# VHH binders against q9xw16, part 148

Target 1, 132 residues: q9xw16
Amino acid sequence: MSGWNAYIDTMTAAAPSIKRCAIVGAADGSVWARTEADNVFKASEEELKTFVALFNDVTQVPAKGADIEGVHYVVPRTEESLIFGKKENTGFFAVKTKSAVLIAVYEGPNEVAAQVRKAVESMQTYLNNAGY
Short names: E, the ipSAE of ESMFold2; O, the ipSAE of OpenDDE; V2, 0.75 times the mean of E and O plus 0.25 times the DockQ between their complexes.

## First folded at step 12 (VHH)

Design wb11 (framework vhh_3k1k_2; at its last look DockQ between E and O 0.86; V2 from the best seeds 0.73)
Fold by ESMFold2, look of step 12:
Structure wb11 (fold): chain B 132 residues (1-132), chain A 119 residues (1-119)
Amino acid sequence: as target 1 above (132 residues)
Amino acid sequence: QVQLVESGGALVQPGGSLRLSCAASGFTFDDYAMAWYRQAPGKEREWVAGIGSSGGDTVYEDSVKGRFTISRDDARNTVYLQMNSLKPEDTAVYYCAAPKPEGYGFDYWGQGTQVTVSS
């Protein structure tokens, strides 16, 4: 079997520090795939709907921060298709593709964050080229 | 060039208070979140508090919540850390931090200012 879960596996393999991740619909936050079992991605549908809407105007996000899995993060800065947040020694990276938002939650220092970002942005490029 | 200059560190007794300041220049200060970090002798640098690009969004490390307050004054390009009820465990060099435009967190750092809490 396969499907969207293969993309989850690719991201977690590329950056082992990713604790949880998901692929959700950009319009409504519906879950297309997520980490399961030992590391289930626990965000509710309502939280994800609010989260993906942040991409409607990324310039507002550093002022208000972002919530994922019930955790509030400070957002240092944004890019047009990238939101990332920090809280203590944990963080997230989220990127928007044509149809989806990829979310990765990680733990670790800045060097870990760099490889998480690379993994998520590589998948962003792949999905955009594939029409998603 | 980005420049972050911390000040206000001092020797204080347990239970005392200090206010740290960080003067920022070389970037559009009010577009970015800012943070304070600290490093005690023999320990890794740890995140203390962060503040969103407006002054209303704050996040604190659990050990300082309720005792420390981060704030910012955009007219002066300055971020502050008000530290109350200081404990010996708060002894550290405190660093102001800002994001790099191409970075992955809070990647620019100041020289730091020494806070020592001791009798």
Scores: ipSAE 0.578, ipTM 0.829, lowest interface PAE 1.6, mean pLDDT 89
Fold by OpenDDE, look of step 12:
Structure wb11 (fold): chain B 132 residues (1-132), chain A 119 residues (1-119)
Amino acid sequence: as target 1 above (132 residues)
Amino acid sequence: QVQLVESGGALVQPGGSLRLSCAASGFTFDDYAMAWYRQAPGKEREWVAGIGSSGGDTVYEDSVKGRFTISRDDARNTVYLQMNSLKPEDTAVYYCAAPKPEGYGFDYWGQGTQVTVSS
């Protein structure tokens, strides 16, 4: 549990535009770690359960969008283990590992998205190599 | 090669209406969500609206909700933006946007079409 918090800190440090971040179980959406204090990741357990299930068939997500923290995002496209969305000056990146889903909600111009994606994908690679 | 060509921009009075069109080519259009952005003079480019793939869900920024409607015709590889009840603050260059294979959002842009709302 405390170890997962370190990964949250790593992602948020790598991409300052990340406002909220969470690591959740890929099977059920259970929260393993999340940003807290002034930047609390507020998605409910039920919402996260629905969100992680999107990875069962990512091909349908661009048609329907995705909901995080009660906010509906348009999803430009998806990859097998990657879902990202956009709304106004905000967006999210979500990547799936062997056992987890990493979610990062960011705020800023389009230019910051590259850094956010790099941060979550780097963590994805690390966790996959570690067996998670 | 991805190409986006916007059209329909014009000078209109406050309260007027415009319909923008964007002809897309160079990718499997109906597989991807599309979006409209706009950039006013001296301001950053801002997201306006998005529409899911295959005529899917629509999302709007708060300032245009209820006034603007995004739609698409996949048979014509075209996305539209119907703009009603136009305001002077809607004055901007409007850009059609599409994702790219290794992109981070809506990363392809057209040249834009000028919309000017003025008395």
Scores: ipSAE 0.793, ipTM 0.907, lowest interface PAE 0.6, mean pLDDT 94
ESMFold2 (binder alone), look of step 12: mean pLDDT 81; pTM 0.811

Design wb12 (framework vhh_3k1k_2; at its last look DockQ between E and O 0.26; V2 from the best seeds 0.00; counts 0 for: pae E 12.6 > 2)
Fold by ESMFold2, look of step 12:
Structure wb12 (fold): chain B 132 residues (1-132), chain A 121 residues (1-121)
Amino acid sequence: as target 1 above (132 residues)
Amino acid sequence: QVQLVESGGALVQPGGSLRLSCAASGFTFDDYAMAWYRQAPGKEREWVAGISSSGGDTVYEDSVKGRFTISRDDARNTVYLQMNSLKPEDTAVYYCAAPKPPPEGYGFDYWGQGTQVTVSS
């Protein structure tokens, strides 16, 4: 089986500003796939469990912010299935599907952020339509 | 057209208190989270506190927890920072920040001019 790594490759190809990304289980934060080697996504299991639980009530997230890979991000905006975090010139987009959370960490100005969001939302739609 | 105007900065003694205000205009204030940042001389701007659009959730940088309180008054389009037990290390220019409104902005991209807080004997 090609595995979940093909989806990682698809997202990074769609938005080159994505520096690290992962697909994790929405219930428990277990890593299904992630960028590896020099661009390894380094969040711990405990951090990911806490992170995916933010989707249980996204309306509280802007005040709390979010932590991923040991970095605290302010969260200026959420939607029902999307959390956007920002730290200086870096940020992340996270989107929830039926079974998973897709996380993409990027660098660049706000124009770059729109491309990253489009890449993760396209994959979100694809996985949701596939039953994930 | 977005404007953020901070006020209330002053010279205070250690242990003193100060309340900062930020008047906002040019966007739908009650739809957005607001934040305070600060910048000390020679340092990067750092996040201090944030408040949700509803005002029900607040979050603070560890060094100010228990001393600073962020709040908002949606009728006046104003966010506040109550600063108690001030220390010399709190000396900085304090900035109010807002997210850039739609079509966007994907972060806290609007900033005021800042207000100077100086804590010194």
Scores: ipSAE 0.007, ipTM 0.184, lowest interface PAE 12.6, mean pLDDT 82
Fold by OpenDDE, look of step 12:
Structure wb12 (fold): chain B 132 residues (1-132), chain A 121 residues (1-121)
Amino acid sequence: as target 1 above (132 residues)
Amino acid sequence: QVQLVESGGALVQPGGSLRLSCAASGFTFDDYAMAWYRQAPGKEREWVAGISSSGGDTVYEDSVKGRFTISRDDARNTVYLQMNSLKPEDTAVYYCAAPKPPPEGYGFDYWGQGTQVTVSS
C-alpha cells in the first residue's frame, strides 16, 4: 500500500460518513489513491480530468455545478481551493493542495457534512505543509 | 445577517398546484446556488431541488421530477418552487436553503422558518 492510501484511511477514519474518496493529481486528475473494495471511488479518468480543471476558475462552478462518479451536484459556493456540492442526502467536498485534489463523497443528513469538511481540510493542511 | 423568508404554502387538493417563494437577504444572492428542502411529520428533512447561481442548472430529487420547478429572480433576490400535480406525500414544511458565506459552510446551511404545504382531499 502506497503512502497515499494511508491518507485515504486517515480521512475515512476521521469522517465515518465518507463513503468514497480519492486523492488525484491536480494537474491531470490521475488517481494517486482511492477507496476500494465495497467503497470503490468510481470516477473515470476523463471525469477527474474535467473535475480538477474546475479549480482553474472556481468562480464559475456555482453556475454550472459539478459531476463526480456520474452524479451531478449543485455547488452552493466555492472558495479558491474548495469546491463542495450537494444532492439529496449525498454531497462531496473537494480541496486542492499544492499538487493534489482530495475528493470525499459522503452520505447522510446535512449535519455530517461539517465533519467531512473538517477531515478533508485537515488533510489538505497536512499535505500542503508536507509540500504536496 | 442572512435571512430567508418562505411564503406560498397552503392547503390544496391532490393534483393541485402551488408556487412557493423565498425572499433572501443578507448575502450576495446571485453568487450562490439555492435549494429547497422539505420535512414531513415524523420524517427527516430532505433535499428537494437545487438551482445554480446563474439559474441555468437545476437538479431535482426523483420523486418530484417533472412536477416541481425551481427558479430564481436575482433582481428580486427570490427563489421559487412551482409545484404541480401535488400528491398527499408532498405534504411537508418546505424550507428555502442558502449556503453560508466564507469561511464557514458545508452545503446549504441557512434555512428559513418554512412554509406549510398540505395536500389532502
Scores: ipSAE 0.889, ipTM 0.941, lowest interface PAE 0.5, mean pLDDT 95
ESMFold2 (binder alone), look of step 12: mean pLDDT 79; pTM 0.790

Design wb2 (framework vhh_gocatamig_d2; at its last look DockQ between E and O 0.90; V2 from the best seeds 0.00; counts 0 for: pae E 2.03 > 2, unsure alone 64.0 < 65)
Fold by ESMFold2, look of step 12:
Structure wb2 (fold): chain B 132 residues (1-132), chain A 120 residues (1-120)
Amino acid sequence: as target 1 above (132 residues)
Amino acid sequence: EVQLVESGGGLVQPGGSLTLSCAASGFTFDDYALAWYRQAPGKKRELVAGIGSGGDTVYMDSVKGRFTISRDNAKNSVYLQMNSLRAEDTAVYYCAAPKETPEGYGFDYWGQGTLVTVSS
């Protein structure tokens, strides 16, 4: 369908290693769009509210790690608008735009992690330029 | 500039224990997560355990409860205590660190590795 779901499709097409992803509101973690069906993004409302609040002070995130879909990730480092985490053969990248946080959960080695980061940052740039 | 030096590998019988050590230099050790990876013959390198700058940990499922990652910030060192070792744990083990720069996407630096062989 049209709308925010098209951005989900764009990110998953750009980095096929993305298994689940979502676009959520930066202020409250409300879900604007997410992967559905067999690979539904299953984070709770409370978890997402906590997660997006990490962007209020990214410098503290490597000391705590991050939780998404009930899974704890170590956060190697952060950037002002980027958090990424690792666990086993999976990880996530999350970027903040003016109004939203883009979250992509992926599987695979470093080569696919670079592709995932590029996909979410490209969408971050697009949404920021569009006023979101 | 960045150096990661692993040690502590060796030959161990099944059920035995080893402690791996990694001495790190050339980056701000206290600010970053560290990790241990392993690569078995014919396999891709995989993340075994990670430890955040504040001490939170993650483990691959097959080693949880048997392996413990720890860090000593005063010595710029990270450790992997391996207990109840199995033949499947045979691999070269690497410690790993992220880049300090904006284009990091994982644990991007690692050392030369230390071999662990679990065999009777």
Scores: ipSAE 0.532, ipTM 0.826, lowest interface PAE 2.0, mean pLDDT 89
Fold by OpenDDE, look of step 12:
Structure wb2 (fold): chain B 132 residues (1-132), chain A 120 residues (1-120)
Amino acid sequence: as target 1 above (132 residues)
Amino acid sequence: EVQLVESGGGLVQPGGSLTLSCAASGFTFDDYALAWYRQAPGKKRELVAGIGSGGDTVYMDSVKGRFTISRDNAKNSVYLQMNSLRAEDTAVYYCAAPKETPEGYGFDYWGQGTLVTVSS
């Protein structure tokens, strides 16, 4: 286990509705850390390579949606370093740092999404300030 | 100001069909995904269907094969065709759109809703 697992724990603790979470390389989608055991983040590195590439042009993502763990999400809108999606009572937030992409998949009513976003953006800010 | 106005709700018998419409204004319609939500009495609001700006769709499992979400960018409208309606489809249906601001975390704007009642 690397030090990146601690950041996974921090995000999941900050937002209990997060079911699965991963920290991956922004350049290639390589997995640095992810939730495991009963909440295994299941996306392959091949899929993640495609996903992180979405940040090259986030303006196109709402038109096509995004796939994570073989699940297709509609993407309401995007920001330069933020992609989020919805499906049924689930969704995801993905934020880009200098060198990483943080992905959190959550489940619950709409109201829980705000807490999930805060959790991943807080980590985003921390990692950016740390040079990552 | 963002405005979402639903229409088309009503009373239908089980097995019947209904088409909901939503007229949207106050934001760049073509750039964003849109959605239909519903809320039944005593239940949480749930995402029924979503449609991306490019036409990709997502449905809740219980409505797959029965409901179809579509959009007309020229009319700034989104639709929900509901076929083979069931009693459990009874709910207030809401059109939803995202905020164009950083405060948004999903589909943040909602219409007033339109009531769909499926009953014999």
Scores: ipSAE 0.917, ipTM 0.957, lowest interface PAE 0.4, mean pLDDT 96
ESMFold2 (binder alone), look of step 12: mean pLDDT 77; pTM 0.763

Design wb3 (framework vhh_gocatamig_d2; at its last fold request DockQ between E and O 0.92; V2 from the best seeds 0.00; counts 0 for: unsure alone 64.9 < 65)
Fold by OpenDDE, fold request of step 13:
Structure wb3 (fold): chain B 132 residues (1-132), chain A 120 residues (1-120)
Amino acid sequence: as target 1 above (132 residues)
Amino acid sequence: EVQLVESGGGLVQPGGSLTLSCAASGFTFDDYALAWYRQAPGKKRELVAGIGSGGDTVYMDSVKGRFTISRDNAKNSVYLQMNSLRAEDTAVYYCAAPKSDTEGYGFDYWGQGTLVTVSS
C-alpha cells in the first residue's frame, strides 16, 4: 500500500493550503496512506471508521456535522460522494471513490478552498478510472 | 434566488452587547448549515460562527464564550448574539449560506452585510 503515498504527494502538491490528508478504505476507514512528519494526519482508526460511514447517508451529515482529528466541523451541504466542513479559517474536503475515501484538511482564507476541492476531486476521478 | 438580509448592526461601546439577525429565503433553509462571517477594513473575510441544520456549532477562538449563533427554522432566520464586544470586533458582518447545487466550496452566498462598530 506504499504506492498510495504518491497520491498523497500529488494532492498536497496541487493545493499548498492542504495541511494534512489521508487515503482510507471506504468500507472500514483503514488507513492506506497519510501525510506524515510535521503534518501527520492524526485521526484514529475508530474515528475514521465513523467518518467513512457518513457516506452511507450523506443527507444526515449537515444536521450533525463531522469530526476529524478530534475537531468538529459544520457541514454546509453534501453530495453523494462529497462531504466538506468549515471551522474558523480551516476546513476539510472528503470524497469517496469506488473503494476509498480521500480526506484533505486545509487552512487559509476562503479562496483556498476551491483549489483544495479541485485537488481531491481530480484524484477521485483518477482513482475511479483506475478501478479504485 | 437566494436572499440573505442582515440587520442589527450599529455603534456600541466596548463591553456592550448586540444581536444580529439574518432573514433567509430562496432555498430549503432546514437542509443546510448557516454562518456568520465578518470583514474588517483591509482584512480578509473570516468565519465567525457556523451552525448546522441540526444545531451543532463552531466558533472562532477569539469569540468563544462571547458570541452565540442560533437559528429559528420556523422563521428561516439565523442570529448572532455578541456580548463583551471589543474594538477588534469592529467589522461588517455577513450572513452566509451554501449553494444548493454542485457548485461552491463552503458558504458561498452572502448578504449585504451589517456594520458593527465598537468604539468608546
Scores: ipSAE 0.922, ipTM 0.960, lowest interface PAE 0.4, mean pLDDT 96
Fold by ESMFold2, fold request of step 13:
Structure wb3 (fold): chain B 132 residues (1-132), chain A 120 residues (1-120)
Amino acid sequence: as target 1 above (132 residues)
Amino acid sequence: EVQLVESGGGLVQPGGSLTLSCAASGFTFDDYALAWYRQAPGKKRELVAGIGSGGDTVYMDSVKGRFTISRDNAKNSVYLQMNSLRAEDTAVYYCAAPKSDTEGYGFDYWGQGTLVTVSS
């Protein structure tokens, strides 16, 4: 298993409805790993910097939503280390660890969203326990 | 405790208009996004439109420009204005809200729905 890409593969395998995902630095949005090839996660550095800053005050996020890969999502609500958004048949889950933000963009109905949330939060727990 | 009550459905000709309303209670309406979903017979539910607590919106592509979601926080109500209706818009329309607990993953509470039939 090589580097950070193995964690990307673990999340996409755990929830096949994940179409794109990334692990980015919590302080600056720098990309540590992402889905590539046919499913490139294509958010810009400036977009990611803005996105991770939302975790500085999650209570303000439902009022304005969130943008990822140039797509706007409504954010129904947030939790201390979790932001999730919805648009049509797509959505995202993002969780913050000590050092990183995990972002997963998925397609499918609400029934698959539970698997996506579980996959991302399992990785959040693993990285936090590993010191990240 | 959470109650979502839809109204305004009915039979309408293609090209016509309807306004759907949803009265909400049992939660802090102002803090959450709200949504309208629809389900045609034999089809999966799909998100038609969503509106954030501050008024930002999303729409499914096929209704963009024809449907408008809005909210009135003083009345704890959300609306869907449906214009230029087509036969493919025939469905039961549901008002939806998020759960406030850690088990939610989107819009998890649903009303009973209101039937919209577009037919000549």
Scores: ipSAE 0.613, ipTM 0.842, lowest interface PAE 1.4, mean pLDDT 89
ESMFold2, look of step 12: ipSAE 0.597; ipTM 0.839
ESMFold2 (binder alone), look of step 12: mean pLDDT 78; pTM 0.779
OpenDDE, look of step 12: ipSAE 0.907; ipTM 0.952
ESMFold2, fold request of step 13: ipSAE 0.597, 0.599; ipTM 0.838, 0.840
ESMFold2 (binder alone), fold request of step 13: mean pLDDT 78, 78, 78; pTM 0.777, 0.776, 0.777
OpenDDE, fold request of step 13: ipSAE 0.920, 0.921; ipTM 0.959, 0.959

Design wb4 (framework vhh_gocatamig_d2; at its last fold request DockQ between E and O 0.93; V2 from the best seeds 0.84)
Fold by OpenDDE, fold request of step 13:
Structure wb4 (fold): chain B 132 residues (1-132), chain A 120 residues (1-120)
Amino acid sequence: as target 1 above (132 residues)
Amino acid sequence: EVQLVESGGGLVQPGGSLTLSCAASGFTFDDYALAWYRQAPGKKRELVAGIGSGGDTVYMKSVKGRFTISRDNAKNSVYLQMNSLRAEDTAVYYCAAPKPPPEGYGFDYWGQGTLVTVSS
């Protein structure tokens, strides 16, 4: 699973406003890779299990919001394989692949979110084409 | 066409209160979260408060305990009750909604804004 760290590096390089990110199993929320050191992604196994389960019915997520790393975000809207949230000057993007969920937490002015979405969706496309 | 029309802004003294209203149309109001943003002169627009379709909320740290966001789905309206207003709350306040799929990356539609001036 060490090879998954390269994908973390690719996303963070593509969007400097990403503070933390992780690649987890879509089935159980198991962590495959995450940012570490000063930017460690600090979500518990139970939280991630709950989070990835949101993709089973994304239509309900805007009504409840989403929690990541103990922080609650309002969810403006969703798509079948996309959940994003906002809080103050922070937010997150989460996209689902065939077997994984990519999560990126970012900080900055509103316009930085566009680059974050592009970064995670680009990785989503790459992993899907690779069979993951 | 999506329309967001703010009202309720004005001049108020420090410590005063004000209620902003936003009338929304042109989208399925009940399905989306909504938000209030503000922009002071020379500063970036910032998310003041957000409310999910189910009523969950988020706030800026600086306004938590003083501001309350609420919504009335029957009226397609969102509100911002502002108490204990401070000079630093002076800004143009905007009602915001997300764009429908596949566009957008947050709250992407904005109203014309309503000016709130807090001054003695």
Scores: ipSAE 0.929, ipTM 0.965, lowest interface PAE 0.4, mean pLDDT 96
Fold by ESMFold2, fold request of step 13:
Parts: structure tokens; sequence; C-alpha cells
Structure wb4 (fold): chain B 132 residues (1-132), chain A 120 residues (1-120)
């Protein structure tokens, strides 16, 4: 598969607990690809612009949390290119590449969260090595 | 090392109140979100409430409006005020914190827990 949708399929196959995910432009939050059909990633363009801007200073994110698809998450901590959040039995992982932000929303306990983090960070590494 | 010590659990009647406390040490408390989890007999551990380093909160649906999470950064402490307690709130309650980078997936450290029993 030669399109950005193939990368969505790769992440969801690697971590089945991912319910929705997207690849968005790091500069403006524009959607390059997302889960569709029965599990459409539903974040608005305005929400995504706000979300990707969090990577401009990740150290401030735990103080405010983050919103995705109209849901507020507490952000326990961050890393330079990683933001993750928790709410009830759901969470998200987001990683930044040179040009993009990868976002995965999952359901389940910490055990499944480990596979989600691995899946998005593996794709982060792949895209960075490819120049994206 | 990260240390989380819960206290304040006990036996309480339905409709009653309890305040749980958590003393934290071994990390820069002010920079991290904290949480309370619970595990009822025979059930999965579930996130009850979380509080960000700047005070934003999340709550489990069944406790919203009844429980209040708070933090006191000067005392390195997190609290859970539990009001209008129900039998279904019976559980061991755990204070939780994230692991420092590069490890972790959410709230990954838990204390020993404190038992809350709601019965007549």
Amino acid sequence: as target 1 above (132 residues)
Amino acid sequence: EVQLVESGGGLVQPGGSLTLSCAASGFTFDDYALAWYRQAPGKKRELVAGIGSGGDTVYMKSVKGRFTISRDNAKNSVYLQMNSLRAEDTAVYYCAAPKPPPEGYGFDYWGQGTLVTVSS
C-alpha cells in the first residue's frame, strides 16, 4: 500500500486495542490519514490545530491536559516528542515526527497501553527515517 | 524511589463520607499528574479520578459529582473526598503516579492501597 492509509492499517494491526488513529500535519493539524468506516476518527480541524500546537512546549501539557474528539484527558507527563493522556478506561498516545503527529486512541488497561505506545513509536521511527 | 502511601480507609455506612490521603515522595511531585484507582473484589482495577499538575481533573462516570480529587503540592499529597458512598464503592483504593521517562504508559506506580468498605 503506497498511501498514508497503509500506515494507519499498520498501527491498528500492531495494537488491536487502538480504536481510532490519525496521521496529521505537525504544522497545522491537517489530516493526512485516519481510521474511517465504523471507527471514524472524529476530531475537528480546529481541535487538531490546537492539539498539535501542544508539541511547541510539551512541558506545559501536564498542567492543562489535552482534548481529542471532544474528550478531556489528564496528561500524566510528557517527553520531547511524546504526549499521552488518560480518562477512565481510555487513553491516547501521540508522537511527533519531523512533519507529522501520530495519534492513537485506545481502550483498555495499562497492559494494552504498552502495545499502543510501541506501535506509534515504531511508526514514528519509520517515518522519521523516511524523512517525514 | 517513588513511594506512595495511602491512608484514611475504613468501614462506613451507605450515604456516608470518607477522605483518603496519599503521601508521595521520591519524585518531583509538582510536575506530574496523580490519580486514584480502585479494585473491587473480583473486578478489574479502574481509574476513579485523575488530577493534572495544574489542577484539571477527570472522573469515572459513576463517581462524578460524589467524589472530589485534590492535591496539595506543598505537602506532596493527593486527596480523594468521597461523599454519598454506595456499596458498589467498596474496594481497595490506590494512589497512582506515572513512571519517569522513558518508561510508562499512564499511571504506572501504585501504593499498597487502603480498604474502603461500604456496608450497613
Scores: ipSAE 0.692, ipTM 0.875, lowest interface PAE 1.1, mean pLDDT 90
ESMFold2, look of step 12: ipSAE 0.628; ipTM 0.855
ESMFold2 (binder alone), look of step 12: mean pLDDT 79; pTM 0.783
OpenDDE, look of step 12: ipSAE 0.921; ipTM 0.960
ESMFold2, fold request of step 13: ipSAE 0.638, 0.636; ipTM 0.854, 0.856
ESMFold2 (binder alone), fold request of step 13: mean pLDDT 78, 78, 78; pTM 0.781, 0.780, 0.780
OpenDDE, fold request of step 13: ipSAE 0.927, 0.925; ipTM 0.964, 0.962

Design wb5 (framework vhh_gocatamig_d2; at its last look DockQ between E and O 0.66; V2 from the best seeds 0.00; counts 0 for: pae E 13.4 > 2, unsure alone 64.6 < 65)
Fold by OpenDDE, look of step 12:
Structure wb5 (fold): chain B 132 residues (1-132), chain A 120 residues (1-120)
Amino acid sequence: as target 1 above (132 residues)
Amino acid sequence: EVQLVESGGGLVQPGGSLTLSCAASGSIFSDYALAWYRQAPGKKRELVAGIGSGGDTVYMDSVKGRFTISRDNAKNSVYLQMNSLRAEDTAVYYCAAPKPPPEGYGFDYWGQGTLVTVSS
């Protein structure tokens, strides 16, 4: 799935505060692409299967939070196709497309989160329009 | 829009305790996670503790075991019990809540803050 790596690069280029990023199957959490080398996205496919299932009922996520890469995040709120979380100076954005979930883990002050959301939602829109 | 009003800040000695309170207004308070942030002079605002609508919690490492975040949905309030306070805990503490959809990227509503000063 080397073609999906280009989308990882696009998101990380659009938001430098993104430390790790992944594109996974919405149905089963299978990894299509992820950041590697010094910024390896560490979540297992088993964990990702559980994570993507959160989108089946996002209304419950703020009550319980979300786990990514073994880290627990508080989830302020959710939308139908959007889950985001915070911990210390880190956070994540996860957006769902027709067939995929895009996950971006970022680090920095609160202000950088806006750019991260924009990056993942832009990719969400692009992939949806492309049929993915 | 959510209105957040903090209280309980003050001057305490090292090793002392303090409880912060936040009164929130809004019809969807119980559906949101809430948080306490703090900002020390010359530093960025940082997440101290967060609590989900169901009671799950997250803490910054430096306050684990010392601080406890809790909420009372019936009173639309969130609290921060601070024990074993240190000089490094000196900061303005802010209660925080997310904006309703579609806006926001975290905890986007902030109170005016309450000053906590830990000094001998």
Scores: ipSAE 0.910, ipTM 0.952, lowest interface PAE 0.5, mean pLDDT 95
Fold by ESMFold2, look of step 12:
Structure wb5 (fold): chain B 132 residues (1-132), chain A 120 residues (1-120)
Amino acid sequence: as target 1 above (132 residues)
Amino acid sequence: EVQLVESGGGLVQPGGSLTLSCAASGSIFSDYALAWYRQAPGKKRELVAGIGSGGDTVYMDSVKGRFTISRDNAKNSVYLQMNSLRAEDTAVYYCAAPKPPPEGYGFDYWGQGTLVTVSS
């Protein structure tokens, strides 16, 4: 698991609009890696546990919205392994793998969101193929 | 496809109230999150309030406690109750709804806007 920080670096390099991101355990929300220092991903362990549980039934998430880093996002629509949230000029994409949830918080208009989604879904595919 | 029509804008005194309405037509209203945005002269469009399909809400900080977003799924409508209005709230207000991915990555359906002017 020593390479998890490299995956954070890969996602932020692929989509510069990502301001903060994390890789967390899908079962319990434990943090495997996250952005640090001046761009620290500031979600609590308890909040992450609640957040990853949303993937148990993504069809209910648009009705409730989602909270991450103490911020409530409107969730316009979900897919089986994807939650997409918006607030003002910011948003997040979260994707689930077999073992993990990848979370990327970005700033920018809707046109920027495609880069962010591509970055997290590329990593999702990679980790799934690697058995994670 | 979703068509959005805003109404309820106008001239109001500081401290006054307005209710904005947005009628959504066409597609499935109850499955969509809906939002109000605004754009003041010389400013970028900004999210004012959003409401999820199940009623969860989000507000920009400067309007919390003054504005309330609500929805009526039976009427395919979303509302913005604006109380304690200030000059800074002067803007064109837009109703917004999402397109699903991959066709859209956020709020991509927009109305024509309704002007709110807060002045004496």
Scores: ipSAE 0.005, ipTM 0.208, lowest interface PAE 13.4, mean pLDDT 81
ESMFold2 (binder alone), look of step 12: mean pLDDT 78; pTM 0.779

